# Ledger of designs, part 10: VHH binders against WD repeat-containing protein DWA2 (DWA2)

Target 1, 350 residues: WD repeat-containing protein DWA2 (DWA2), of Arabidopsis thaliana (Mouse-ear cress) (q6npn9)
Amino acid sequence: MQGGSSGIGYGLKYQARCISDVKADRDHTSFLTGTLSLKEENEVHLLRLSSGGSELLCEGLFSHPNEIWDLASSPFDQRIFSTVFSTGDSYGAAIWQIPEPYGQSNSSTLECVASLDAHVGKINCVLWCPSGNSDKLISMDEQNLVFWSLDSSKKSAEVLSKESAGMRHSLSGGAWNPHDVNSVAATSESSIQFWDLRTMKKNNSIERAHVRNVDYNLKREHILVSADDESGIHLWDLRKTKFPVQELPGHTHWTWAVRCNPEYEELILSVGTDSAVNLWFASASSEHKTSESPVEASRQRVNPLLNSYTDYEDSVYGLAWSSREPWIFASLSYDGRVVIESVKPFLPRR
Key: E = the ipSAE of ESMFold2; O = the ipSAE of OpenDDE; V2 = 0.75 times the mean of E and O plus 0.25 times the DockQ between their complexes.

## First folded at step 1 (VHH)

Design H2 (framework vhh_7b18_3)
Fold by ESMFold2-Fast, scan of step 1:
Structure H2 (fold): chain B 350 residues (1-350), chain A 119 residues (1-119)
Amino acid sequence: as target 1 above (350 residues)
Amino acid sequence: QVQLVETGGGLVQPGGSLRLSCAASGFTFSSYAMGWARQVPGKGLEWVSYISSGGSTEYQDSVKGRFTISRDNAKSTVYLQMNSLKPEDTAVYYCAKGYWRPSYYFDYWGQGTQVTVSS
């Protein structure tokens, strides 16, 4: 099921918008994707890259009761993942478990581990604690953050704390800080908010309108990347938030998602409404131990775009790096087409 | 069950006008952002316009000044008024339901309506 000239393709039967790498799968480069069907039953696909890297195989196909518009895999258990889904005129979220044996495609039934039902508003995301040994979750609706403890063996989730961002702040998403498990970034109409999970209070913010998405650099402790609809992509040093340390031009329309590479601190993927996936080289993602001059910052703006992937027939909404093989990413267009690409030609020399 | 039904497409001469309508059902219409996107033959999807639940509007640069998005919450309908149409506007036009970040979170799409701009 290969598609296009350079990438490896896989076609879902239905429209789709979400894809996640299976971070806890140490043996295979694997992805989970969920469908958004307006007329048919919805599905979750477990996709595995073949040993030769030449095809993407469906190793699990599972029924899901509702349209899936967000999905995230557990960082500590390859069988566990979350979905955000439509229940008609509202949104819910739940934690699911793939049936045993993992990757054998012998059952279509997902087991519900826990329902995340503390929200009266529409849930927009579920974030997993990135420490790899924690069962903690954050869920967000437009006004509230809810902090959860998950017990997968007892199939339950406990609300540890719930806090409102206030009616003046429409939360749209966020990212969990991989370098500080007590810190979560949340995007709003007018700012990027930083929340302390010990107190469930906003303790810092960056004033920036129309931020669509944020992601943390996994190698550089203080670097956050944001995407917005006015100025593209910004790299922020969280110790000095008055100005971004680097600006990337983004897309011909709004940039709505950015993903930092898990191994190569300079590599960033972005996706925009122009249906392009752009690969960027951003040296400012590396924290300098000495202050960088404005002249150095200006020089960094010369050649940031490494490649643009444009072989899509529909809008691209899904984007995920492989944690196992970090030179590989998956993209998902709304028509249900998954494409696996290699960025090996653009890797920094080691 | 969310449903979006587009009407109003057709054949029109360059420089002409056309109004698209999208009838929505299965959700609380007044609480959501609505948008229009188009698929040009041989090209991918391209967003056209967006209107928030509060009435704020956004437009793709190539249609700014020519197209106007509006909504009627009492009728659960969103409209796209297209003026000064160009051959490049020929596409299937889709109505979409979204919220707070429509270019990121469009959760439902209609079946589409064909617009052809030709002499």
Scores: ipSAE 0.000, ipTM 0.161, lowest interface PAE 18.9, mean pLDDT 80

Design H3 (framework vhh_sonelokimab_d1)
Fold by ESMFold2-Fast, scan of step 1:
Structure H3 (fold): chain B 350 residues (1-350), chain A 121 residues (1-121)
Amino acid sequence: as target 1 above (350 residues)
Amino acid sequence: DVQLVESGGGLVQPGGSLRLSCAASGRTFSSYAVGWFRQAPGKEREFIGAISGSGGSTYYAVSEKGRFTISRDNSKNTLYLQMNSLRPEDTAVYYCAAGYYRKYLSEYDYWGQGTLVTVSS
């Protein structure tokens, strides 16, 4: 008997590139995904995994006025999320609210809580403070990092600070440090930059070309994972940045994104333009030491690839672990197909 | 691909009630929002109501709210339309359709063949 795909599927009508788990939803494993349609009106879908885990259900469909290039859910309010979007010839960002009651409303109308209007350049991401109690957020364009305070009750966002990275440093994305609310990592063409939000200055950097994405390990303090076009995936101990503590081969083509598992510190997902999603086992513990010798480092290598998911017809750009059920992830291919997979067979032994 | 088959149509007297069923086959039915539409002879197709994949949300055309009730049973892959206080102007072919949770015709990808309802004394 042919097993076919082990995952459950959901098809959007339009092309899409972004998906986020609804981190603040304590009752359901839920995801938000937004469309990127040049010709049609755009949409945000609220997707909920059934209690049996066998079906992905659309519990909300909302009109969005613009093409959605990035989407992130609030870690403290299940109704709040951000989008980065194109208005034709320019880029903007805004904070949106899902109508009440959450997942039960007949309304297709999103409420705009705040527009993030401090940027003159192309906005590339919005980062939420990961503490779960803070309404602080960061937005980045190619030159500027802007620190915001959000008041969703008053429908306002206040600029707390704005700083330029300089004309020679093109910012492309970043991640907020879950272990230090005053620290943000930002990727640029030639480096990973670490910014102190108290001073709005770079306090450290790792020289690395063509970094596409970074993510912090939620369980291991000081561990950052990076993805780049030329050398694959690297695990960094931020206390010892001369060499990565582990190197993973990545993808045949560009590695677009990496996502550390929220509960299992060894598990990492990566996605590339080769239409593959890879599940990796990486132990970034003090037991795995980098050496000054590349030969010695290679000798200590164990095959870290646990599984490769290849049932995609188009490039995979969207990738999200469930925070509620951390053995579950969602992937999104550019043709608008969402797939939910379980990694239970690959969980580390405790 | 989802295939839809309507049933339960027929002749009913004014003021009467009728329940239509729509049986789905193929892909997972609960992944789709589903709706009811009707078309009278020589008229354009008209939206009646829609229900979300889980059944947690419903939307009705303003003209039909209170007389018609849409429901679904995902364990049976079946959609229902309960029609009460029927009038001669409710005479039409009734269609079920699957797609996104919207009322616009262009947003429904899968259509049934229709079932005829005639309201006449």
Scores: ipSAE 0.000, ipTM 0.241, lowest interface PAE 15.4, mean pLDDT 80

Design H4 (framework vhh_7n9e_1)
Fold by ESMFold2-Fast, scan of step 1:
Structure H4 (fold): chain B 350 residues (1-350), chain A 120 residues (1-120)
Amino acid sequence: as target 1 above (350 residues)
Amino acid sequence: DVQLVESGGGLVQAGGSLRLSCAASGFTFSSYAMYWGRQAPGKGREWVSGISGSGGSTAYASSVKGRFTISRDNAKNTLYLQMNNLKPEDTALYYCAKDHYRGWSTYDYWGQGTQVTVSS
């Protein structure tokens, strides 16, 4: 390294846009990434951080039939993950299983556990229930939410409910509420919609145009973070939705994704179209507003930007915090470069 | 009714230049990011470049970075792609796309495209 990032790199041979930490891997900091190759055959890579944290190793390379546009790991089984993929003229989604033994198999063949065949429109995402003990999934296309029950042992997925958001509400993605398994946020052209999974109906919304991404704070029950068209990053208290409780400046980049840290409530990652990954300290995320601690003193920073990671040669599309080692994140640029970074120097003192 | 009309393609020799245009109608142009994508013969679609609604932020695929420049004129509802130092591998149907909500997605390619052919 000659300057810039001291991160650990891994190069895919093909273009890629999605990366997910392996949430259910309790032994290693691991990531899954999938290629978006113009070839007929694509790949899924299982990447593992070495015990010394000095290198990122490929512990599995698996064939995938189509271009991968989104990927999410199961929170309850390290071998299970979902992909959203292009078949050329259309989009599909499926649940896949890594061959045994996990991270030690010489097999390149993924087992298809279930195809999610309830969509006629373009699929945007698959969301896993975040409780870690649920077999429930949500998939979204441009107009429909589909609620699924997955049975991995029977290799099947059952539609529990399918509801339309309406012809004038193009859905683009969402996030499952980690504090309320009956609540999902969905982004649309004009709003962030909150859906009750018990009734499959919208019960609230925040009026905002062109919201690109949302994520829930994993420690603070009522805090949601959104990224939208040129207005940067907003923190919302869901009890007071008229105005955001904090705005993070996004002056020079268009923010398309945000990721709340799973352990440190004030830490947020964002990525913009300028290929910068920004690490933010969001003071309004703190649980103790009047605390007289070193953390409280740090919240009174003039500039909430802690660091910018700019050592990228192509657009950054993928971001994932490690759930196992929450001071670590992975970024993925379109040219297939994965970079692992440590944010330890920026952690609040506990 | 969103309409995107691409123009400016043609036959050019390697090392040459072309400027593509995309005329947009049916929406508030300055409120949306715009993108250029391409599809080469026998290959899938590839994202080429993007620009924010204000024009303040741009991004490029590694294969075109330093050679192509994306720009927009919001008063004229027009998107541009200036292509310099063209290579035979740049031969493709080029189309513009209006942003939906999921970054550099191909969901909303509404144009019919304009053909660019680079001879050796």
Scores: ipSAE 0.000, ipTM 0.213, lowest interface PAE 13.4, mean pLDDT 81

Design H5 (framework vhh_7b18_3)
Fold by ESMFold2-Fast, scan of step 1:
Structure H5 (fold): chain B 350 residues (1-350), chain A 118 residues (1-118)
Amino acid sequence: as target 1 above (350 residues)
Amino acid sequence: QVQLVETGGGLVQPGGSLRLSCAASGFTFSSYAMGWARQVPGKGLEWVSYIYSGGSTEYQDSVKGRFTISRDNAKSTVYLQMNSLKPEDTAVYYCARDLGRYYSFDYWGQGTQVTVSS
């Protein structure tokens, strides 16, 4: 909590980098966030938006043994989530369970469901299968993809397959295709790689340098959005990858992350090292007419930037849309400030 | 033409064992995950077991510890070893080729009847 004026605020005691909406929470708009404390015990906060939408409440505060560098909620169980964490000289990953009853327990103790121990290198992300009923996970280090089956009842995870991307490919992250559960995108220094999980082989790739982040459009089957350090944000039609279908100018510096809206196919959030969160409108069809000033109408039609959120004291690293209320997003700046914003004024007309 | 042919079904007493075999032809067998599903009398189709192209296996909770799925890529055959059979295992068992969307099957065998009764 600092003297900011944007949205609804919540202050963590420590620095933080990651936030995820609780996808499996059907009753509340909820978020999980984790801390990066080097001196103190680390924490995971379960945050819930009040029914009136006026305050963000901490409904659970849990001890976590290590600094948290990434966090993702299970799409099928509101108590289950993954963390990527520092072990001092390396990075590990594990699956955790929130104590019963969810959001009402006095216990601060997370239960470790499984440790993801198949990596020799530093783990950079854990991806959940987006199908909702699947117990499948992907973890990545700089060289390897590992495909897992999770058994929460037995508190174990089994390696189904492991494959190397090769010494020439430095993997940095990825996204699981919500329209094809056998496909994951992985980012590297020189390309976006598409992996077939049935064979654990690269099926296709897009040659693109310095890609930082990718996300799939949940409504448009063939659309992938990428963020890079050079020319900003690109929309790709995966059926025709020679050229992007649209380029957005991104940020004044590095674009760190992009997030497609779960219900409004045209809405994209991006975040950069310039401490700005940008809301974009990206549509495949430019069919809208306007009878306003011809000069202003021309500018409005070609400008995809709907709004810029700049009221941050530190770099924004975390960004999550609410799956339950898709006009709401959470942003997290490195100083530990969480801000909830509504994009209702910018929703596409239907 | 893709073809899956199941054999090994029959009548067994409770506590008995059966081994089902599925002979595949018309495709590169080693490139596909395979599964077994069953049609229980009076109920819908129910998934039983799955084997990935790499050999890892999964089981429906009611058959864990009793059934074992395996494959022989040289023979283009998938097997289901069924032990400690119960009357509720009575069903027509189908071999299926995975479409590529895990538990999404595009080709099914003719089915083989398994009856567990005394």
Scores: ipSAE 0.000, ipTM 0.138, lowest interface PAE 19.7, mean pLDDT 81

Design H6 (framework vhh_sonelokimab_d1)
Fold by ESMFold2-Fast, scan of step 1:
Structure H6 (fold): chain B 350 residues (1-350), chain A 123 residues (1-123)
Amino acid sequence: as target 1 above (350 residues)
Amino acid sequence: DVQLVESGGGLVQPGGSLRLSCAASGRTFSSYAVGWFRQAPGKEREFIGAISWSGGSTYYAVSEKGRFTISRDNSKNTLYLQMNSLRPEDTAVYYCAAPYGSRYTLDSQYDYWGQGTLVTVSS
C-alpha cells in the first residue's frame, strides 16, 4: 500500500485509461497512451524507453480531438494506431498515422487514415489481426462485430462483414486469436463466444457470466485466460472447456484486465480496482505439463503470485507488455500516471 | 439510463446501527457494480465502498472496514449499507452510485447518482 515506486514514472496532464506497446517498433521499447479530458483537446503520447533503460521519454505529443477510451497500435506499422473515443453522447473509432519521421517530427498533427463509422452506441474495442502483414480489423460495439479491411495507401476502410451478437448490450470486449486468424473471442454478459471470421458465425462458447477481459497465450495454441468482476482469473484449454485448467486467486477487488506475456508462457499480469498489478506464474501454461485435467492442475502446491506492484494512487486500467523487451511492462492508473516495471528477477528458468 | 433512490436515513445515537437501502431501476441490476459514497457538512464527497455485480466481491475504504457492510439483493434490485458502531463523524448525506462505462466493471467514474439520504448521529 505505502512505500516508494520501484519503476520509471511518466505523468499525463489528464486522466487516462488506455496504453499499448508499439508492437511494430523494432528499434525501441515504445508505448502509446491517450487521455480523457472533457475541457481541452486530448493528447496521444509516444513514450520511448531510453537505451540505458533509466528514463521514459516523450518522443511525440499529438493532438486528438476527442477523449480516448481505447487505443491499439498496428502490429505491422509503427506509425499507425486505432482509437475508440467519445464524441459527447456517442462513440467513434478511427485509424490514425503519426507524422514522419517517426519519433522525430515536430508536428503535433495526427493524420486520420480511416473512420470506422459502422457502429451505433458504445464501441468497446478495435482489434488488429495479429498475423503476418494482414491489415484486417475487428471492431465491437455492445451488439455488433464488424470485420474491416484497411487500405492505408487509399486512406479508407471497407466493411467486409457486420454481424449482430443477438441481445442488446451482449458484447463487452474481445481478443483476436494469434494462432488462428479466422477466430476471434468476444466476451458477453453470459459467455465467452468464439466467432469464425470466414462465416461471421459463433462456432463455440464457454458459459461464464460477466467476463471483463480475455487474452490468448502467445506461445501455447490452446490456452485462453479470462478475468471477471468476481476477482477470478481462469485459464482455459480451448480443447476442453467444461472447467478451467487453472484458477488464480485474483485481486482483493475486481480484476479489470489480464495480459499474457508474449515470450514467457507462464507469466501473466492482472490488474484490479484495488490499485494493484499482480504478476502470476500460471503452471497450467507450461509446455512441460501433459495433463489437461482440472484435478491434475489443482494439486499444484506452489503459490502462483510472484509479485504485487502496489504504488498507485488511482485504479489501474492500462497494462501492456513490451513485445521487444518482454521482461518489461507498462501500467497506467486513471490519474494519468504511467509506470514502467521490469520483471527480470521473476523470469522462468530456461 | 440508471435511476437510484436511497432510503433508510435518519437520526441515530452514537454507538447505534442503521441500514440504508438503494433501489435501482433502468439497466439490469445484476449486470453492474454499485458503490456507496457520503458527504458530510462542509467536507468533500468521500468513497465508502463498492460491491460487484453478483455480490461475490466487496471493497471498502480503509477507514470504514469492520463497521460498514455492503450487500445486494439482485432479485429485489436493491443495494444495502449496514452501518454499525456509528459515531458523530459519520453524520453525512449518503449516496449510492453506478458507473456508465462498462456495465460489468467498477470504473473510478460514477455517472448515475441518487439524491441521497441524510444520516445524523447525535444525542
Scores: ipSAE 0.000, ipTM 0.123, lowest interface PAE 18.8, mean pLDDT 81

## First folded at step 4 (VHH)

Design P18 (from A11 with S102H L105F; framework vhh_7pa5_2; at its last look DockQ between E and O 0.17; V2 from the best seeds 0.00; counts 0 for: pae E 14.4 > 2, placed apart)
Fold by OpenDDE, look of step 5:
Structure P18 (fold): chain B 350 residues (1-350), chain A 118 residues (1-118)
Amino acid sequence: as target 1 above (350 residues)
Amino acid sequence: QVQLVESGGGMVQPGGSLRLSCAASGFTFSSYAMSWVRRAPGKGPEWVSTISGSGGSTSYADSVKGRFTISRDNAKNTLYLQMNSLKPEDTALYYCAKEGYHYGFDYWGQGTQVTVSS
């Protein structure tokens, strides 16, 4: 079934790998994306879905001096976001502010609010505290976690604490626990590490190789989802970390990222280097309903794959649900194609 | 500056063997997973194999599984690909690629040509 591309497209001039929901924009469904160009000046695009939902418009175009490898919008201010960028020799990270007024003027320059210069190693990600009222953020390099306080008014970031994960662990990314502001998951080559920010200590870990990305379920406490390159997608109950609660096949190539829907706890999106976006229905049914009834066993194992979006010409690296419209998501393929899609047809019938 | 330099390519007959090497510099080699990617004429890049930073974990494309072996020497900052039972379909430019912290590969070598022909 050649599911006709019902999606709304937007093309970047350059390659790109990162896209973020502008969560703090309550009036519009908006996304930020950044380019990855080796030869040209890079760009940050503020994209806004039209009121009718029929067009994706560039609300703002901003110059960025370096290749953007990661981008995250702050949860408290729609104008504030972070980038991780290549400096040639290493990776840096900075907090930026979109100038006012921002419009279609190609000449708008981002204001640097703060540089996160506490790292010796290569920065891999910046995580914002999921609490909408917090100016706290975490940056990670290969070996270290740094906990920051951002003062936007002073245009400064202060290091609150720093800790090393040890030389044996190469940190690659992470996620902030939305249910516990003192807990962060960090991915390494061989494990998912759970850190307590109060003590800056690792409290627990899941031993799993080749975890590329993790995301917390926003509605279910203790549920973490991981993208594990070739092994697929795993749902974890953090109370029982020995085995995943559910395994999904993921992609036909590498599974690069996963995102839990902010409202619908069973919906998960994934992207991969197979040039596809997959929509999954995952139910952490802890209820071993030992229903002895053979008849219930015949309940048609509902294919957990609800839909696959395959109208991409390159690997899909970027993925973001809209917090404003939880049935909308944005995807980004490496060639700089942004696609907005609706999953309304697949929503659980309440 | 990150540098990846591939070597060991050449022409072989079907059923033959080659060993590719990739010399890495400009980064902490053992901290990063490394991969081989190949590009055949007229085709897009195809992932071949990946090895973890420590070398403790490996993965292979189905097309090369059982025939190719990825390995690394972290003391020498070198990545290897042992290719056995080569087929004409294996003809491609083979790239050494560094996996980034982010999605995908952040650095590629210039490639080494492998040609399998009778």
Scores: ipSAE 0.017, ipTM 0.341, lowest interface PAE 6.6, mean pLDDT 89
Fold by ESMFold2, look of step 5:
Structure P18 (fold): chain B 350 residues (1-350), chain A 118 residues (1-118)
Amino acid sequence: as target 1 above (350 residues)
Amino acid sequence: QVQLVESGGGMVQPGGSLRLSCAASGFTFSSYAMSWVRRAPGKGPEWVSTISGSGGSTSYADSVKGRFTISRDNAKNTLYLQMNSLKPEDTALYYCAKEGYHYGFDYWGQGTQVTVSS
């Protein structure tokens, strides 16, 4: 029977793969998610956690004509988000504006602010600049990385640079370095590539097959986490990329996504096609600043898995921490089930 | 709704053969690459083989090359894995997997058990 804990559920009517924290919402803990329906018009749901923390409420329901394969909320404007979509013979990426947040009725029309029309193939992701430059975006297809400047007042997006990653690298996604706005990590079939946006050149790489997802640690400037479909989860010190500084087992199927906690630097979540969400405690440091006994340090880190949330009936693809309440996360399984959980019982003492 | 149902597993002695099947529904089968993935007890998932949507291109993990053959019948929405010269290390739960939009696979079946032992 059910061995789960205090999760709060919300059901989308259709299959879904993507969910994003509405980081710019300072008043509510909110998420955006979108559906994958081949035969039905798709939907974007704006979800708010109730003030009592007991339910997840739909504060906006917006029509989207295409299947939504990736979705990201602007970190600076709670009404702005991107979608990557592909349905039948149609594909693209666009920037949308929510008409009015909170209190709106269902089924409202989104305003398209800009189309990202510089790709000749399916787009894998859109990355928002995480700081300082709210008008900058990266979009990727398998071959190209495109750097954009967004002007939402003029409803336009301008290509600043476009560069090929080379045919042997087949890009699949990436993450923007929150500690260096000129640096982007891009995942490919055989490597994690590090791009300098000022030159649009690769200036380093980690050779590793089948990396699906990466995320930067917001509190530890040089730490990157990677999800490898076959080999689980690896933590990297970007100053010394020859070997990972820590390995975590990941999932019993593919590890689909990994997310560093925005406030608690040792906490990592992962999701997988094994229908699980795993919470990890990871001490990813190359430093020896603490003078603890080696045996005591080893004992403290023997079991890095803090909890496994397994009460899902389908692969879990979507994962987002709340930046407003960093002990809260949302997960999304393919059957359209959103679950909110709190990790407060597992927080390390500081 | 995407559904993948594996069958054809069972017990077999070393050197034996089995043919696995995967019935697919809920998507345009011929438009997607399909794979077999296996998991041995206590191990993570291991990619076994992939076949393109048309069936014109195949690839195999080194551990199974020359012994396993992947195929598909797009008229019947069915994926197959012919496994010959089976070894005890082939003992695993075998899943079929559908190609996703992004790199990797976005749906797996529930698996069929293959056990190779004396």
Scores: ipSAE 0.000, ipTM 0.287, lowest interface PAE 14.4, mean pLDDT 82
Fold by ESMFold2-Fast, scan of step 4:
Formats: sequence, structure tokens, C-alpha cells
Structure P18 (fold): chain B 350 residues (1-350), chain A 118 residues (1-118)
Amino acid sequence: as target 1 above (350 residues)
Amino acid sequence: QVQLVESGGGMVQPGGSLRLSCAASGFTFSSYAMSWVRRAPGKGPEWVSTISGSGGSTSYADSVKGRFTISRDNAKNTLYLQMNSLKPEDTALYYCAKEGYHYGFDYWGQGTQVTVSS
């Protein structure tokens, strides 16, 4: 039965737009979310899913000085996360640390580990190195990509390299390649750019207008998923970038975010202008599609939309898979409502 | 400070037409995509249409395609929605929305009411 699940809800006091799973928390399924308040001091909530999976609990509530527009947890330290925040007429970014003991402190005070102040322009994202170099991060403004080394013990960040993408490419976001720590994808008005962090140069690009979001497939080293404002979701084989290997069904709705599942290579979440959260099944390999039996090929030609989650009172901006329990995701609507959903009924055969 | 002010709503009979306007201030208008979003009584927000910063690309919800036209005048910092062949189902509060810095729509105006009734 596809439509029987109601999610587990949690209400923030203020509007919010960003949520991240706590990737480094190995003991609990946890999320960090931050508020967008113009009137009051802003907050970061540490949310933990109960052991029975029936309740989302606030295990930490921390003061944050500015409106939070983006938030990403460190993949290697459960206490460390980044925020992108409004400074009034611009955006800045900083690295924060949750007080000890993690998830049990009575302190509401975040420690600022480092301010990412190498940008003259408005910072739009912070990307954490997904493996190997836990102290490395990337920040982007509209024109520049900055490569950092973080020293949490000295509470400092060092610029390793800084490079301009050129004025005509207005960077809007990106994703760090989980299969190649020297590669980062950056989105722009006219293309998806692939940057080599060893040289800080663009090695390749996919010409695609108005790409809003990209994400790498965590199991397939050559597969990238993109979302744009002219059509649906596209799956790209980075070995052959002339055409996408798969397009999810054409529609007129603008898709602004896509999230590949960390364990199930076929599962993708998206959110669009209609604020529906869609769960998709997409075979990431064109080789497997062309080599399958007629029976298997018939199955692969069915509608890839597995489920649509539409029970939201406000626009959905936040979307995160749990890395610990990958059949779970969190969504966040602008009114501050967090909803946890299970996709267990839709899991593909391993 | 970003401000979006919608106007042009009103009451119209089925089959009629209305043109909505949105006056934008506090940002470089031509650098951002703009959208129209509506909220019908008792329902959540429904996206209607988006136009790119340059005006070169447009997209529409299936429910309005062929009937509505989105446009912009970057010299006047103004967004428009031409609504033709209006249906009772188009009755809603219509919001002008600005593209967010990361993704989605970060700023919404106060809205302008459109009522389609015989």
C-alpha cells in the first residue's frame, strides 16, 4: 500500500530552510536544523530519532547569531557543522562546535571554530570533504571557489587555494565527489563545472542552463544527478557527458533539490516548486538497462515515481537522507515543520 | 531589504482575463529568477510559473499552461502574469516569489487576491 504512512513531526519555533543529517553520529539517527528569524536570536536544533522510531526529540538547542540559510554537518565529527548565514546585505559562513557532552550538554552556546572570511562576494555553500581528508572543506561565492584546511584544535581555518570561475559563470552551489576527493562539481547559470582541487582549474563541464542542484551517486563513481528549472531530473554518466543517460519524466515544475540515497543507488529524493517531495526509482547504469532480459527491461520502463509526499502547509526547502538509517529521510517546510518519513516499503532488492 | 509588492488582482467571470504585476526592490532584479505561486482557500501553496533572470526561459504548471503568460521588465524591476481564460479553480491569493541564493524561493510578497466567479 503506497499512501498509508504519516510522518513523525517536530515543530521549530521559527521559520527554517535547512536540515542536515549528523553524518558522523554512529549511535543515533540525528539531524541538525537552523532557523530563519528576523525578530529573535536564531537557533540550531539537534534532533534525535527515538530508539523505537516513533518520536523526534530535541537533544540540543543552541543560540546562533544570524539567520541560517544553509547547514552541513561534518562527516567525521558529530559536534562540528557549518552554516551559511545572512549578514543583512550579504552571506557569510562559519564552522561551529556543539558543546560537550554531545547531545547531553545543558549549554546553549556554540563555539565558533572558524569564520570563512576569504570571500568578498556572498557565500552560497560550504562542502565537506566526504572521505580521507576530514580537515578539508570548500566554500563558494558567486565567482570564487576557496579550498580550506580546518584545524579545530587551534580554532582556525587556512586558505589552501582560491580560484575564480569567471564573471559569466555565477556559481550557485555544488557537490564534492565522494569517489574522487580531488573533484568538485559546481553549478552555474549556464553549466555544471568539474573542478580539479590539485590545480584549482575547471577540467570539464556539462552545458546545461539554470541547474539548481547536483548530487553524486554514492555507489556509482561515474553518475551525477542534476535538477534544473527547464525540465525534470537528469542522470549523467561523467564518462559521456554529451547527453544524459536518463531523464526522469518531463514536467513543467521546476526542481530545485535532488538527494541521492547513501545506500540504495536507485533511490532519489527531489523537491520542486510545488513543494511536493518525490521519491524516485532510477537505474543509474545505461549498461545494465541495455543488457537486461525482456522481462527486466519491461520492469525498468514503468513510471519511476515511487511516491509523492504532499502533506505540507508551507514551501519545502530542507531535505536530508539519514546516513545511519538510509531508509529514513527528513523534510523541512518553511514554517519550521520537520517531518521524518520511512521509505522501507519502496526499498529496492539488494 | 528585499521587497515584493503584488497588484492587479480582482473579481472576474469565468473566461475573463487579469494581468498581475509585482514591483521588486532591494536586490538586482535581472540577476534572479522570479515566480508566481498561488494559495487557494484551504490549500497549501501551488507553484504557477517561473521566469529566468534574463527572461529567456519560462516554465508553467500544467494547470495553467496555454492560458497564463509570465513576463518581466528588468528596466522597471517588474514581474507580470497575464491570465487568460480564467476558471473558478484559479481563485487564489497570488504571490510573487524571488529565487533563493541556494535554491527555491526565499522571499514572497504579501499577495494579490484573484476571485473567478459567475
Scores: ipSAE 0.051, ipTM 0.553, lowest interface PAE 7.2, mean pLDDT 83
ESMFold2 (binder alone), look of step 5: mean pLDDT 87; pTM 0.873

